# Ledger of designs, part 10: miniprotein binders against Putative type II restriction enzyme MjaVIP (mjaVIRP)

Target 1, 226 residues: Putative type II restriction enzyme MjaVIP (mjaVIRP), of Methanocaldococcus jannaschii (p81326)
Amino acid sequence: MLHFGGFIMEINHISKILEKEREEYIRNKVEEYLKQGFSKDDAVNKANQSWRTYIGHRIQDVIYNLLKKFLKDSGLKVTTDKALNNRNLPEELDKVKRLIAINYGEYLFLPDADVIVYKVENNDIKIIAIISVKNSFRERRFETTYWKLKLKESPVTSHIKVFLATPDKDNEISYKCPNGKPKKMRIILEYELDGIYFLKEDFEETEKAKHFGKIVEDIIEISKKL
Short names: E, the ipSAE of ESMFold2; O, the ipSAE of OpenDDE; V2, 0.75 times the mean of E and O plus 0.25 times the DockQ between their complexes.

## First folded at step 25 (miniprotein)

Design x12 (from x6 with N40R P42L; at its last look DockQ between E and O 0.51; V2 from the best seeds 0.00; counts 0 for: pae E 4.2 > 1.5)
Fold by ESMFold2, look of step 25:
Structure x12 (fold): chain B 226 residues (1-226), chain A 100 residues (1-100)
Amino acid sequence: as target 1 above (226 residues)
Amino acid sequence: SPEEVYERIEELAEKARESDDPKEILKIVEELVKIAEKTRDLFLVLFIVYELLDIAEESDDPELIKEIAKLLEKIAKESEDEWLKEFIERLLKEIEERLK
């Protein structure tokens, strides 16, 4: 039988293919922005941001559909933050939303998560994990750790595992001590989160920092204990 | 949209799993392959390959399994990605051993 590990390689190949097509994408987007009246420097900056958004959305969609497919036979369900913000929310998803919401006094907000994994047992819903998908750590580097800390503040949400999934193509968090110096971002993310799952081959593996192909097995094992 | 395509693939795969008619299943498999041939998105192609593998694994009809193998071979031959070709080649060897 084939295991999830083969799919890790597939994700990495798509990212590489899209990066080879990057030059044409950016040229076309620069032309579009120049026609809209932006300066050349602004057009280039906007085109680069557009590319990062485009490739990031593709990776997020793939992760969602992968988890949905491979967790289904274990009785686990998957939804997204986007789906939970719809106005016509089915009762099951409304319960999921309530079970992850964080209280800010007068306001209730969902944590920033791309994917939410839960199960339904005896008509009760139990949230297993949330996964944040980050293509880059240039901005909002510790957003995921903030949400983990907020979830830990309440006994109703403190059990929820918080994972980070990333290709980390620029090696911003791939190693704990590059050049013998501790990388603050990697150290803090690994300390605070329940797991970091890399969508590439070259990174420093630890108990919490793993190949993305392990995420399905890990989620299933966690669900058995809850 | 990409989400619409994934939902269509899941719908087709579920219809195939619920069918007892090999001709209906093969028609569905052929539609899945047509989706794979139209896209440059390797994630979609691999998602479809996994669905085809699931359909073949659940089937006891050796002729349907042989037709699925032919369609997988077609996907590999038409792909420009060497990893995908190697991956499908490995799948085809597993399928061939099952048919013995």
Scores: ipSAE 0.283, ipTM 0.677, lowest interface PAE 4.2, mean pLDDT 83
Fold by OpenDDE base, look of step 25:
Structure x12 (fold): chain B 226 residues (1-226), chain A 100 residues (1-100)
Amino acid sequence: as target 1 above (226 residues)
Amino acid sequence: SPEEVYERIEELAEKARESDDPKEILKIVEELVKIAEKTRDLFLVLFIVYELLDIAEESDDPELIKEIAKLLEKIAKESEDEWLKEFIERLLKEIEERLK
């Protein structure tokens, strides 16, 4: 894709684009919940919660489709944890599922994996990266870190890179020490994860914290080493 | 669903890339534009705009490129989003420079 860089820069506006829809969405949901018999305050709260979920899914879908498209030429494949939740999986996806599973003794569970990047080489599947997509960090702030640490505990999964992609609309992790005060969440996420990729321009760049535009290149480079 | 739309966009774009027939490519482009016109999702529109640009850049047919430019202009004019308009306008300038 010839204009990947230009296109990726435009996605910095993702938050602005999504916010334009918010007012109408909230209004419609409030009306819906009022009709269901909720109080005005409850309706507003539920609408806001619904919006957060809705926006989260949309951003995830965008990132998934972008990665799918931009990694296709490199021969890399992408899937999602949702796709892996089916009982009847194609052989390839069944293998992917097994290769990302975390051992809890009698049980195997999948990490939260909004996007899974893998390659097929000589009929063998190699998992390259898991990308967690978060619009906000209000809930489960360190869940991605937990999964990274769990994946690191097994020789089967220890090589899997775990990345966080976020627009970080509220600047929760964009800077390490704004006004001289350390942002605990930024510092911990950057330390524990393999990378943080921002869908915005205004952030503190480091070796691990980069613009989302670098994620494709980084994934391709990682894939060559596996 | 949005996912289905993305899949359709990808399928169309792939068909366009595999085709050496400008007429077929144009038909695909027109279909992509129709999808863009019907969707309220600006990300989908952006994705389509990107695909159209990619098709134009891969094309050696000036007539096809001009037609894509016209269609991009149409999308821009129909858009209520100023950012999207500005984005497409920048792309159009790039296309125009290529046609010189």
Scores: ipSAE 0.416, ipTM 0.746, lowest interface PAE 1.5, mean pLDDT 88
ESMFold2 (binder alone), look of step 25: mean pLDDT 82; pTM 0.799

Design x13 (at its last look DockQ between E and O 0.48; V2 from the best seeds 0.00; counts 0 for: pae E 4.0 > 1.5)
Fold by ESMFold2, look of step 25:
Structure x13 (fold): chain B 226 residues (1-226), chain A 104 residues (1-104)
Amino acid sequence: as target 1 above (226 residues)
Amino acid sequence: SPEEALEEVYERIEELAEKARESDDPKEILKIVEELVKIAEKTNDPFLVLFIVYELLDIAEESDDPELIKEIAKLLEKIAKESEDEWLKEFIERLLKEIEERLK
């Protein structure tokens, strides 16, 4: 029997692949905004902002579906923050939601977790990891580290691994000391998070900063220890 | 919405893949493979095509039937030949090389 296991995920070039969609997307959105009565300049600005939101969701969707596929044979399940925010929530997902929610007095918030990995054992749910998917670090750059800190404060959630997945095409966090100067964002993210997984080939690899293709093995190993 | 339609396509692909895993009949599996290839040929989404390629490789890996594996390779060649995405085409061609080496 031939075995084809061991193929790596070919997601490392996701930004280049998605960029081919950009021109058509922006053209269509500009036409939509022009038909709504916006000026050409306003339509272009709105279309570019729409693209940034769209590409972020596209990257998240690709990661979610690939992780769901590659973790399935290890008995691990994958869901998303979008699924957990649905008005009507299946019992299993309601339990997942309650196991990651953080209490702020009168308010209850989910951490920023685009993708959540968990397992079910004897009707008991154990959250393994949350993955934050970031295409850009211009805004909310340290939000993922804040959520890791909040999860660490309770024995109920302190075991949850917090990962960052990013193409980082503009090298905002790819290197610790570019041009000999410490990059605060990379250093703090790597120190506080359990791992950074890059969807590209060129970055400074460390014990915590790895190619995205290693995330499946890492999650499986973590799940064996819980 | 477009996002909901895409989710339904991913769910359909997963259903077909599961049906193929449960089957012991190479002719039934080949029909499922052909349906997956039809989905890949009708989409402009290279990640959906990539996802289908992964499913086809899983089916080939689980198969003990060299003739089914050869048919899957032919269909992957077709996807690569017709792809407008050069990166995806090159990826499939590398996978086909590995399949050919394993069939020797």
Scores: ipSAE 0.336, ipTM 0.724, lowest interface PAE 4.0, mean pLDDT 84
Fold by OpenDDE base, look of step 25:
Structure x13 (fold): chain B 226 residues (1-226), chain A 104 residues (1-104)
Amino acid sequence: as target 1 above (226 residues)
Amino acid sequence: SPEEALEEVYERIEELAEKARESDDPKEILKIVEELVKIAEKTNDPFLVLFIVYELLDIAEESDDPELIKEIAKLLEKIAKESEDEWLKEFIERLLKEIEERLK
């Protein structure tokens, strides 16, 4: 079964493909905001912001569906934080939600979890990994790191692997020391997270920084140890 | 929303793929394959097309029917020809070559 390796490599084009839609999207949104009474400058800014959100969701959806597909044969299940944001959850998802919750004393809150991978064994749920999907690092650069650290604070969640998946379009974290200057964000993210998976070819590979094509294999291996 | 619409399409693809996996009738599987291809033809999202291609490949790999595999190959070729994305076309062509090698 062509489950791994070269076939997932096709995802390298994700950013480029989505950018083809940008001009039309921006134009349409600008027009929409102008009709709402915004100034031209405000309309452009809002359109760009809307695009960032839109493209982020698109990338997340692609990654989610790919992981769901490629992990299915291994018996692993995939969900999202969005799916967990319901008042009435199936028992299985309710358990998943509880098992990723972070304790803040009187309150439990969920980490940002774009994709959640778990397994069901003997009616028990084990959370394997959380994947954060980011297109850019302009905002909330260390948010994923924060959640990883919070998950480590509890024996209930300390085993959960936290991965970052990104096309890193702007090469913000693709290299550790470009031109001899350390990129703080790459170094910290790589140090704190369990892995960074790139949806591109032009990055500095390390033990923790890998091509996205390796994520399925890595998750499966982790699942065997739990 | 466009996002919700896309999600629905992915769900539909998954449902079709599952039906195909559950079926032992090559005729039924072929009908499902044709439906998947129709979805691929109607979408402008190359990743959705890619996803469908993966599903078709899985169906082909799970099939013991050479005729079905050949039909899937023909349909993949059609998708490749209709694709505006060169990378996707090349990908499908590589898959087709692999399928052909397996049919030998």
Scores: ipSAE 0.413, ipTM 0.759, lowest interface PAE 1.6, mean pLDDT 88
ESMFold2 (binder alone), look of step 25: mean pLDDT 82; pTM 0.798

## First folded at step 26 (miniprotein)

Design x14 (from x6 with L53K E57K E94K; at its last look DockQ between E and O 0.57; V2 from the best seeds 0.00; counts 0 for: pae E 5.0 > 1.5)
Fold by ESMFold2, look of step 26:
Parts: sequence; C-alpha cells; structure tokens
Structure x14 (fold): chain B 226 residues (1-226), chain A 100 residues (1-100)
Amino acid sequence: as target 1 above (226 residues)
Amino acid sequence: SPEEVYERIEELAEKARESDDPKEILKIVEELVKIAEKTNDPFLVLFIVYELKDIAKESDDPELIKEIAKLLEKIAKESEDEWLKEFIERLLKKIEERLK
C-alpha cells in the first residue's frame, strides 16, 4: 500500500517540478541566447527546443529509475534504447536488442522505445513492454503508434505491450471529445496503443488511459500471463 | 552525470540491504543524505528519500529507524521545495506511528 501510494505521490511531484522549472529554464536560456547574439525570435525558439530536449531526457531517466526500483522484486528488469545502442553490449542486453529490432531489408532499427521492460527465465528473455515518453505531440504525433504496428507485424514481437507516457501539459491528448468534438489524435493513440499513462491528474480516464502510477501493477499483471 | 548519481544511490541501497549491521547501514544512510544535500536536482532528492523510507521500513532496529527519521527531517528542513517538505512530513508521521 505504501509502495503503490508513494509511487502515485511521486507522479504528482513530477508534474509540479516540471511546471515550476519550465518558466525559469526558458527565461535563463533566452537570456543566454540573446547574449550570444541571436535575435529575440530565434532565442525564444531555441530556448523552447532546448526545454523539450531537457524535459524529455529528464522524464525518461526518472521513469527508468522508478520502474527499475518498483519492478525489481517481481523479477522484472528494465533497460533503455540508449543503453541498447552501446556498441559493446553484455550478452543479456544484446539478446534484448535482437528481440525488439525491426528489419527494414538491409537495415535493422530499434523502435523508439525509451524504456524496455523484460524478464529472464532459464536464460531465455521475454520482452514484456516498451514505454515511449512523449512531452509534446506537435511533431511526430503517431511515432509510438507506428512502432506498435511494426511490432504487431511479426509473431516474435506481437505480444510486446506498447505504452505511451506523457505529462501532456498542453492538453493535446488529455480528452477524447473536448467541447463535444472528437480529438482525432487522442482517439487514434488510445485505439492503437496498449495504454496511455498520464503524468498528471487532469485527463479523461478510460480503460487504456490511466494515471502513470497504475503502470507498475499493469506490467506485473501482464508479466504473469506470459 | 545524473545517470552516474542514480547508479551510486542504487549501489549504496544494495549495500544497505546486504548488511546485518545497523551501524554500517547508518553510515550508508548518512552517505545517501550527503548526496541529497549536494545536489540541486529534486528528482534525485526524492529518489533518495524513497530509498531511506525503504531502509527504515525493512529495519527492526528502533534506533536505526529513529536516526533515519532525523536525517529525513534534516532533508525536509533544508529543502526549498514545499512539495518535498510536505511529502517528507507525511512520511515522517508514518514512521513515527510505526515506532509506537
């Protein structure tokens, strides 16, 4: 109970931290770029781009470490696509990499997974889920959906659950029918993905769209069925 | 880098789990607190607070639990983040209830 309750409270703190930090970060970056000689418009655009990179990396690292901590006692292991892109992989991670790689003829690509959850049973590796972390849907709106569809094309990877984790501060996908009008992006993402997990409280909750705090229990339950 | 700091925290937490000596565990806890005091990253501080909570929860040594609570109070007192203070204060109340 304290375990699950503490995880939910950490999600609320993440949202508050990000909200407080955004304004300060952008202000400082605009000042930095202006001192470098950029125009105000360029400085603002560069500061916003810098923030999006900063927040994406930060959220991914936090999610990775929290999942690693909370899944450890259930025998589940966690890695990242960044770790899998290292040249000299340990045998275990090399197997993980091969089990999620997608073949494009002469090329092999890892999906944009961000965080990967797997288990090891008798030297066999089973990929349970990948979690894609998205801060904004202004660009590459359906990237995560694309990777889910590619994973579904092979019987080797079709079991892998694909989740989206997002703060969605600008409410781009928080509601299915805002103002009575269907939001195409939310509806397609929810339909195609195995789950959307919000790092905030204010969103339309459904069977597939939940608070991020539910993800640990969901992953554990899925792993028991495999 | 933040990744290296997370790895260090995990190493210390594992060392604490493997130890049967409350004095050794307290030294590890104190090192974790030093990391929390050195950083200005509230996510790292929150992660450390959670590790301290786990160490206290798994301990049967009331004196170790009391020292961990004292160190958590120190983290909360020195924090500029009101949400973190509030979280730690609620955690301290649950720890205090356990010591009864």
Scores: ipSAE 0.246, ipTM 0.654, lowest interface PAE 5.0, mean pLDDT 84
Fold by OpenDDE base, look of step 26:
Structure x14 (fold): chain B 226 residues (1-226), chain A 100 residues (1-100)
Amino acid sequence: as target 1 above (226 residues)
Amino acid sequence: SPEEVYERIEELAEKARESDDPKEILKIVEELVKIAEKTNDPFLVLFIVYELKDIAKESDDPELIKEIAKLLEKIAKESEDEWLKEFIERLLKKIEERLK
């Protein structure tokens, strides 16, 4: 267990690693959008938006692979909402998909689930946790909270833990009351979610707000109670 | 695909853990290093470095450990990421301390 912590701590550098690619990426995208007929200003704006999406996916992929690796020895399995977005699924994944579905009366929809952790015991699948990965909170700040609340509404899904993982580059939720002023977003997210895990060192630690290095241990502990 | 590469790394690492033959382990290590050299993704390299570290840590064969150290040094020299270089250098220091 101790060995996982050291490697996971190194992911604090993730933002720095990804930012090295930014300038080249932006330049290339700007050129692409200019060729498509956009103005310079529009091209720059679109390139920046594209970068945010790209970085978000990269961070998600890293987190997914880390969790998959570190949870493997515990017998836990990991998947993604993207993997579940198929008409023909293996039986195991089809069950996973059904066990995270949210009822809207005539329709079932899946929550945003960047990473899904589950276990298989005696051919029964138990969903343990959903991890939402956010690089920034500029848009859809409480989307993860919405899904957590929706999951709580059903006895089928109410046990599923919902975690947020973020580098919080802009310090939007790193502290509850910086300069004596409450940060509404941090307070609400921490209250509604089962945990927030930071891919950085500079944050206010609480019972629910921890370094990402703790997520594996926490998930394993939860899995034992299920 | 990136996913396939991660899976391959995991498979290789698992084979190394299951092996008691230093020659086989070294072959696996060399394959991991080859993957690291071909990728431009620093996270993949980091994963490989971590696996190499674990293999070295679990080994009681000084020759194997020395060879892994040499290969880690090679990765560090070829890396364009200063942080990754520093990380590997720290690992190398720890390995050297075990060999004393």
Scores: ipSAE 0.112, ipTM 0.560, lowest interface PAE 2.9, mean pLDDT 87
ESMFold2 (binder alone), look of step 26: mean pLDDT 83; pTM 0.810

Design x15 (from x6 with F47Y; at its last look DockQ between E and O 0.63; V2 from the best seeds 0.00; counts 0 for: pae E 3.3 > 1.5)
Fold by OpenDDE base, look of step 26:
Structure x15 (fold): chain B 226 residues (1-226), chain A 100 residues (1-100)
Amino acid sequence: as target 1 above (226 residues)
Amino acid sequence: SPEEVYERIEELAEKARESDDPKEILKIVEELVKIAEKTNDPFLVLYIVYELLDIAEESDDPELIKEIAKLLEKIAKESEDEWLKEFIERLLKEIEERLK
C-alpha cells in the first residue's frame, strides 16, 4: 500500500537525526580508547572511524525494518547477509543463502547484501533484489558494482536486481555532471546497477536514480515478473 | 535488544490486524504507544507511528480512529524532535480530513 506521502519525506532526515548522536558517541569512544592506551590523536581518529561504522549499521537497520514492513503486505520477505552467516539455518534461509552465492571455482562466497528481498511461491524461493546501503563512498566505491557484475555471470543469479540506497551526505553521486563536469562514480554506479535510491531530495533524478520512496513499488513490480 | 523490540511491535501489529474487537485493538495501540514513550530512538518511534497509521487506515470504527489520533497527538507532544512532531501533525490533519 502506498503509505501517506509523508513516508517519503521523513526518510530524508535520517542523516540529520543520526548526527545528533555523534558528539556524545565520539566523546565516549575517545575516552574508551584513551583508557586503552592510545594517544589523543589516535583515539580521535579511531572514534571517528567507529562512528562511521556505527552510522552505517544504524542506517542499514532502519532501511531493513522499513522494507520489511512495507513489503510484508505484498508477501515478500527480507533478510540480511548477517542473518545468513550461520551454520544451522532454517531451510528457507539456507535456500536463500545458496541462491545468492557466487561461484569462485573451489569456493562459494556471498556478496555483500545488506538487505535481501525474496519471495516464496509453491515452496520455491526466488531472489528478487539485493540492496546495498552506503552512507558514504570514501572506501570501496565500486564494491556494490563488483557484486552486481559477479551476480550477472551466473544464470542462477543473473536475474537478481542490485540496488544502492544512500543518503549521499557528501553529494558524491547526487548529480551526474555538476558544473559541467561528469562525476565518474555516479555515472558508473548508475550504469552498472539496477537502481540508485536516494534518502534525500536534492539529487538528479533519472530512470535509474530515484527517491528511496520508490523502491518498494519497484521491488513489487519486479517480483511480479519473476 | 532493538531487534526484540521490533519483533514485539510486529507481533502487536499483527494481533491488531487479526482482531475485530475495537477494545482489543485499542489496548494493543496503547501498548505500542507505551513502547514509543520508553524509547529514545526516533526511528523506532517513527516505525510505531506507521503501525498506528496502518491500524487507523484499516479501521472502520471512527471512535477507534479518534482514539488513535489522540495517542498520536500525545506522542507528538512528548517528542523532542521537531521533524517527528511535524510529521505526526500532518498525519493527524489527514486523519481528521478522512473523518469528515
Scores: ipSAE 0.355, ipTM 0.724, lowest interface PAE 1.7, mean pLDDT 88
Fold by ESMFold2, look of step 26:
Structure x15 (fold): chain B 226 residues (1-226), chain A 100 residues (1-100)
Amino acid sequence: as target 1 above (226 residues)
Amino acid sequence: SPEEVYERIEELAEKARESDDPKEILKIVEELVKIAEKTNDPFLVLYIVYELLDIAEESDDPELIKEIAKLLEKIAKESEDEWLKEFIERLLKEIEERLK
């Protein structure tokens, strides 16, 4: 049989790869905002914010499709929070949605989980992991840890692994103690989450902080224990 | 839409997996390559490359595997993305070792 080693490693540079389209994207968005009546300075600022949202969604889509492909033969299925927010959910996805919902008294809400991995056995659904994709940590620094803590509050959801995937271009969480100074955000995220998967090569690897290319093997291993 | 393109690729890959006819499989592979040649999205191309590798890995037909390798080489040659060219070239060396 043919054997192809860790080919998923190519995704480790996604933000760098996408940067070449940035100039065209920003130029088009500035033009759009100028037509809406914004000043040049405001249009540029809004275009840059638009790009950060766009590249985040692009990264999520790539991760979703790769995980779907590489987990398929292990009997694992993948969906997204976008798909679960569809008004006309198939029964299977409706069960997935209910199995990750968090109780706020008379309200039930989904955690902000970008990608959800689950399996179906004997007509039963088991949620394996959720993956939060963060392009930057400028805002909502600890959102993912909040959702992990909420999921741990119930025996129905406490087994769900919560992972963070990030290019971390600005090295906000790449190292625990850069220049001897503890980086609070990296330390807290690594402590609270089940794993951080970097979409780049240059970071401090630990038991929980790994190259994104390891995520498939880790998810498969976890699923076998459930 | 991007979702529709990924679904089409998955449908083609499934048809190739279910087929016992190397000629039919090669036509499906050629259709996948046409999709890769029409897109400017390097990650869609990467996804197609992975599907072609799955087809090659499951095949016992050395001639089909050789044709897939030729098509992968074409994708690499036509790519504007150096990282994708390098990745495909590494894959091609693995395929060549398998064929020995």
Scores: ipSAE 0.432, ipTM 0.786, lowest interface PAE 3.3, mean pLDDT 85
ESMFold2 (binder alone), look of step 26: mean pLDDT 81; pTM 0.796

## First folded at step 27 (miniprotein)

Design x16 (from x15 with E94L; at its last look DockQ between E and O 0.53; V2 from the best seeds 0.00; counts 0 for: pae E 3.7 > 1.5)
Fold by ESMFold2, look of step 27:
Structure x16 (fold): chain B 226 residues (1-226), chain A 100 residues (1-100)
Amino acid sequence: as target 1 above (226 residues)
Amino acid sequence: SPEEVYERIEELAEKARESDDPKEILKIVEELVKIAEKTNDPFLVLYIVYELLDIAEESDDPELIKEIAKLLEKIAKESEDEWLKEFIERLLKLIEERLK
């Protein structure tokens, strides 16, 4: 009855909904840190830092489960960097891990690939897209673009689409030219990435900057070309 | 853990898809609703609501569809989230149209 786009209109409230959780979360964490011997001021600071990490992972988990559900009927599979870091990987996931790893000479590292979309055809695995989920851009603001550039260096990974999904609640990248001045972060992210998908209603739409509800259709279309 | 709960929901949904027996499917639906009633996570509830909708859309059995609608009404009444109540009410309208 409803396509993924209809579902995402409800999820655009994700930051506001999670803020209802914030007060209790902070209170519980402050009590925990006070029991560990931290001062009240330190406990509050640590609790706020803990919340920012928690809310980021919370948004990632919601996105993962939604994409897994809505891509399944198109023959597409979804995993996460958390799943790929488990000790006992099934053969399929071990192959996924090897197919996205970046070579740094003696070392291999996974890109910051919170959610990975792939397809299995005749036991061959094709990585379709990597979605980086960012709640804020205070730290590591261009990490996703770095990983896109590294993936482009190898013929094995150069086809992989790299997307950013964000509620961008603080409007750090929502507009290209706020106040008539170009916003460096938005412009560079949009130029380098294959798409930015906003989990909110108010942002400047472009060919690459879209409502999150469009991401399923876009991934399916890309997978048909591969 | 949250991941175990999602895995359980997916297992139940797959079992419902494999079943030809509306009575077995209804038992699965009731188990999904029980999970929704135990959680305070509105996104987990929303996920379950979508699984229930999928089951209703695939069903040819009007009585099963009616039971699913009743259970969705219960979820909406018990929800503390107004946006979720409104969403479920819109889904109920679509389901009732199917039954006409």
Scores: ipSAE 0.345, ipTM 0.723, lowest interface PAE 3.7, mean pLDDT 85
Fold by OpenDDE base, look of step 27:
Structure x16 (fold): chain B 226 residues (1-226), chain A 100 residues (1-100)
Amino acid sequence: as target 1 above (226 residues)
Amino acid sequence: SPEEVYERIEELAEKARESDDPKEILKIVEELVKIAEKTNDPFLVLYIVYELLDIAEESDDPELIKEIAKLLEKIAKESEDEWLKEFIERLLKLIEERLK
């Protein structure tokens, strides 16, 4: 691990950095949608939705590239569900795809897997972890939990750790009981998932809720046990 | 595309890691810095900073490390993002401590 690895992984202000671009992005998108013939209200709503998607992808890309970089020295590999969504896959990725597939009887479907960490040993592929990246929890709040539960149903996938990575910019799950009131979403996500990793400093740390900087170490340790 | 830029950065970083020639490494570092200067994406800049730090960490050449530090300082000064600037400054302090 890099001598500065712990410090390097302490990315605490991703949301703040991205928010600086928001106003200009929204303005430009609103103008674009107005030109397309949408009403002002519809244009604003569409612009906001576009922003959420845009930011989500950017954060996902950052996390993917960081993990790819910091796990490389450990011999671990990283891919994405997007990369697996091809008809013609290299043999290695085809195996990865099959090893994360969920059985629905007549059909196999992939879980939402923004980042997939795996290792190759003696031509055998072992899936180590799936990381879901969420910037906000407005939509599909428990989707990651659903996939975790589905993965547990098969001995083929039950060992796969499912992690959530989030800057949690709106403090939706940063604390379990802020002001004495339980945050249902935090409690459930922490209970059902193998870990939550925060790209921020101001959160309630627990055994399962950690700073994102710990994710590399945790993944490496898991990989040694498989 | 952003993906292509990340791939290019990775390729350059890999070339640097494979090289034992400080001059070649420096050329690669300079190219990485040029990419950082041309991008408006602070995360790409951050990624480049990480690569530069890795190169510095793997280097046994104090002159190369000093040059990387100078280039990091340049990136920090040119950054419009205050957090990124502060982050790089903190990294520079760590590099300086290593050089002592």
Scores: ipSAE 0.364, ipTM 0.720, lowest interface PAE 1.5, mean pLDDT 88
ESMFold2 (binder alone), look of step 27: mean pLDDT 82; pTM 0.798

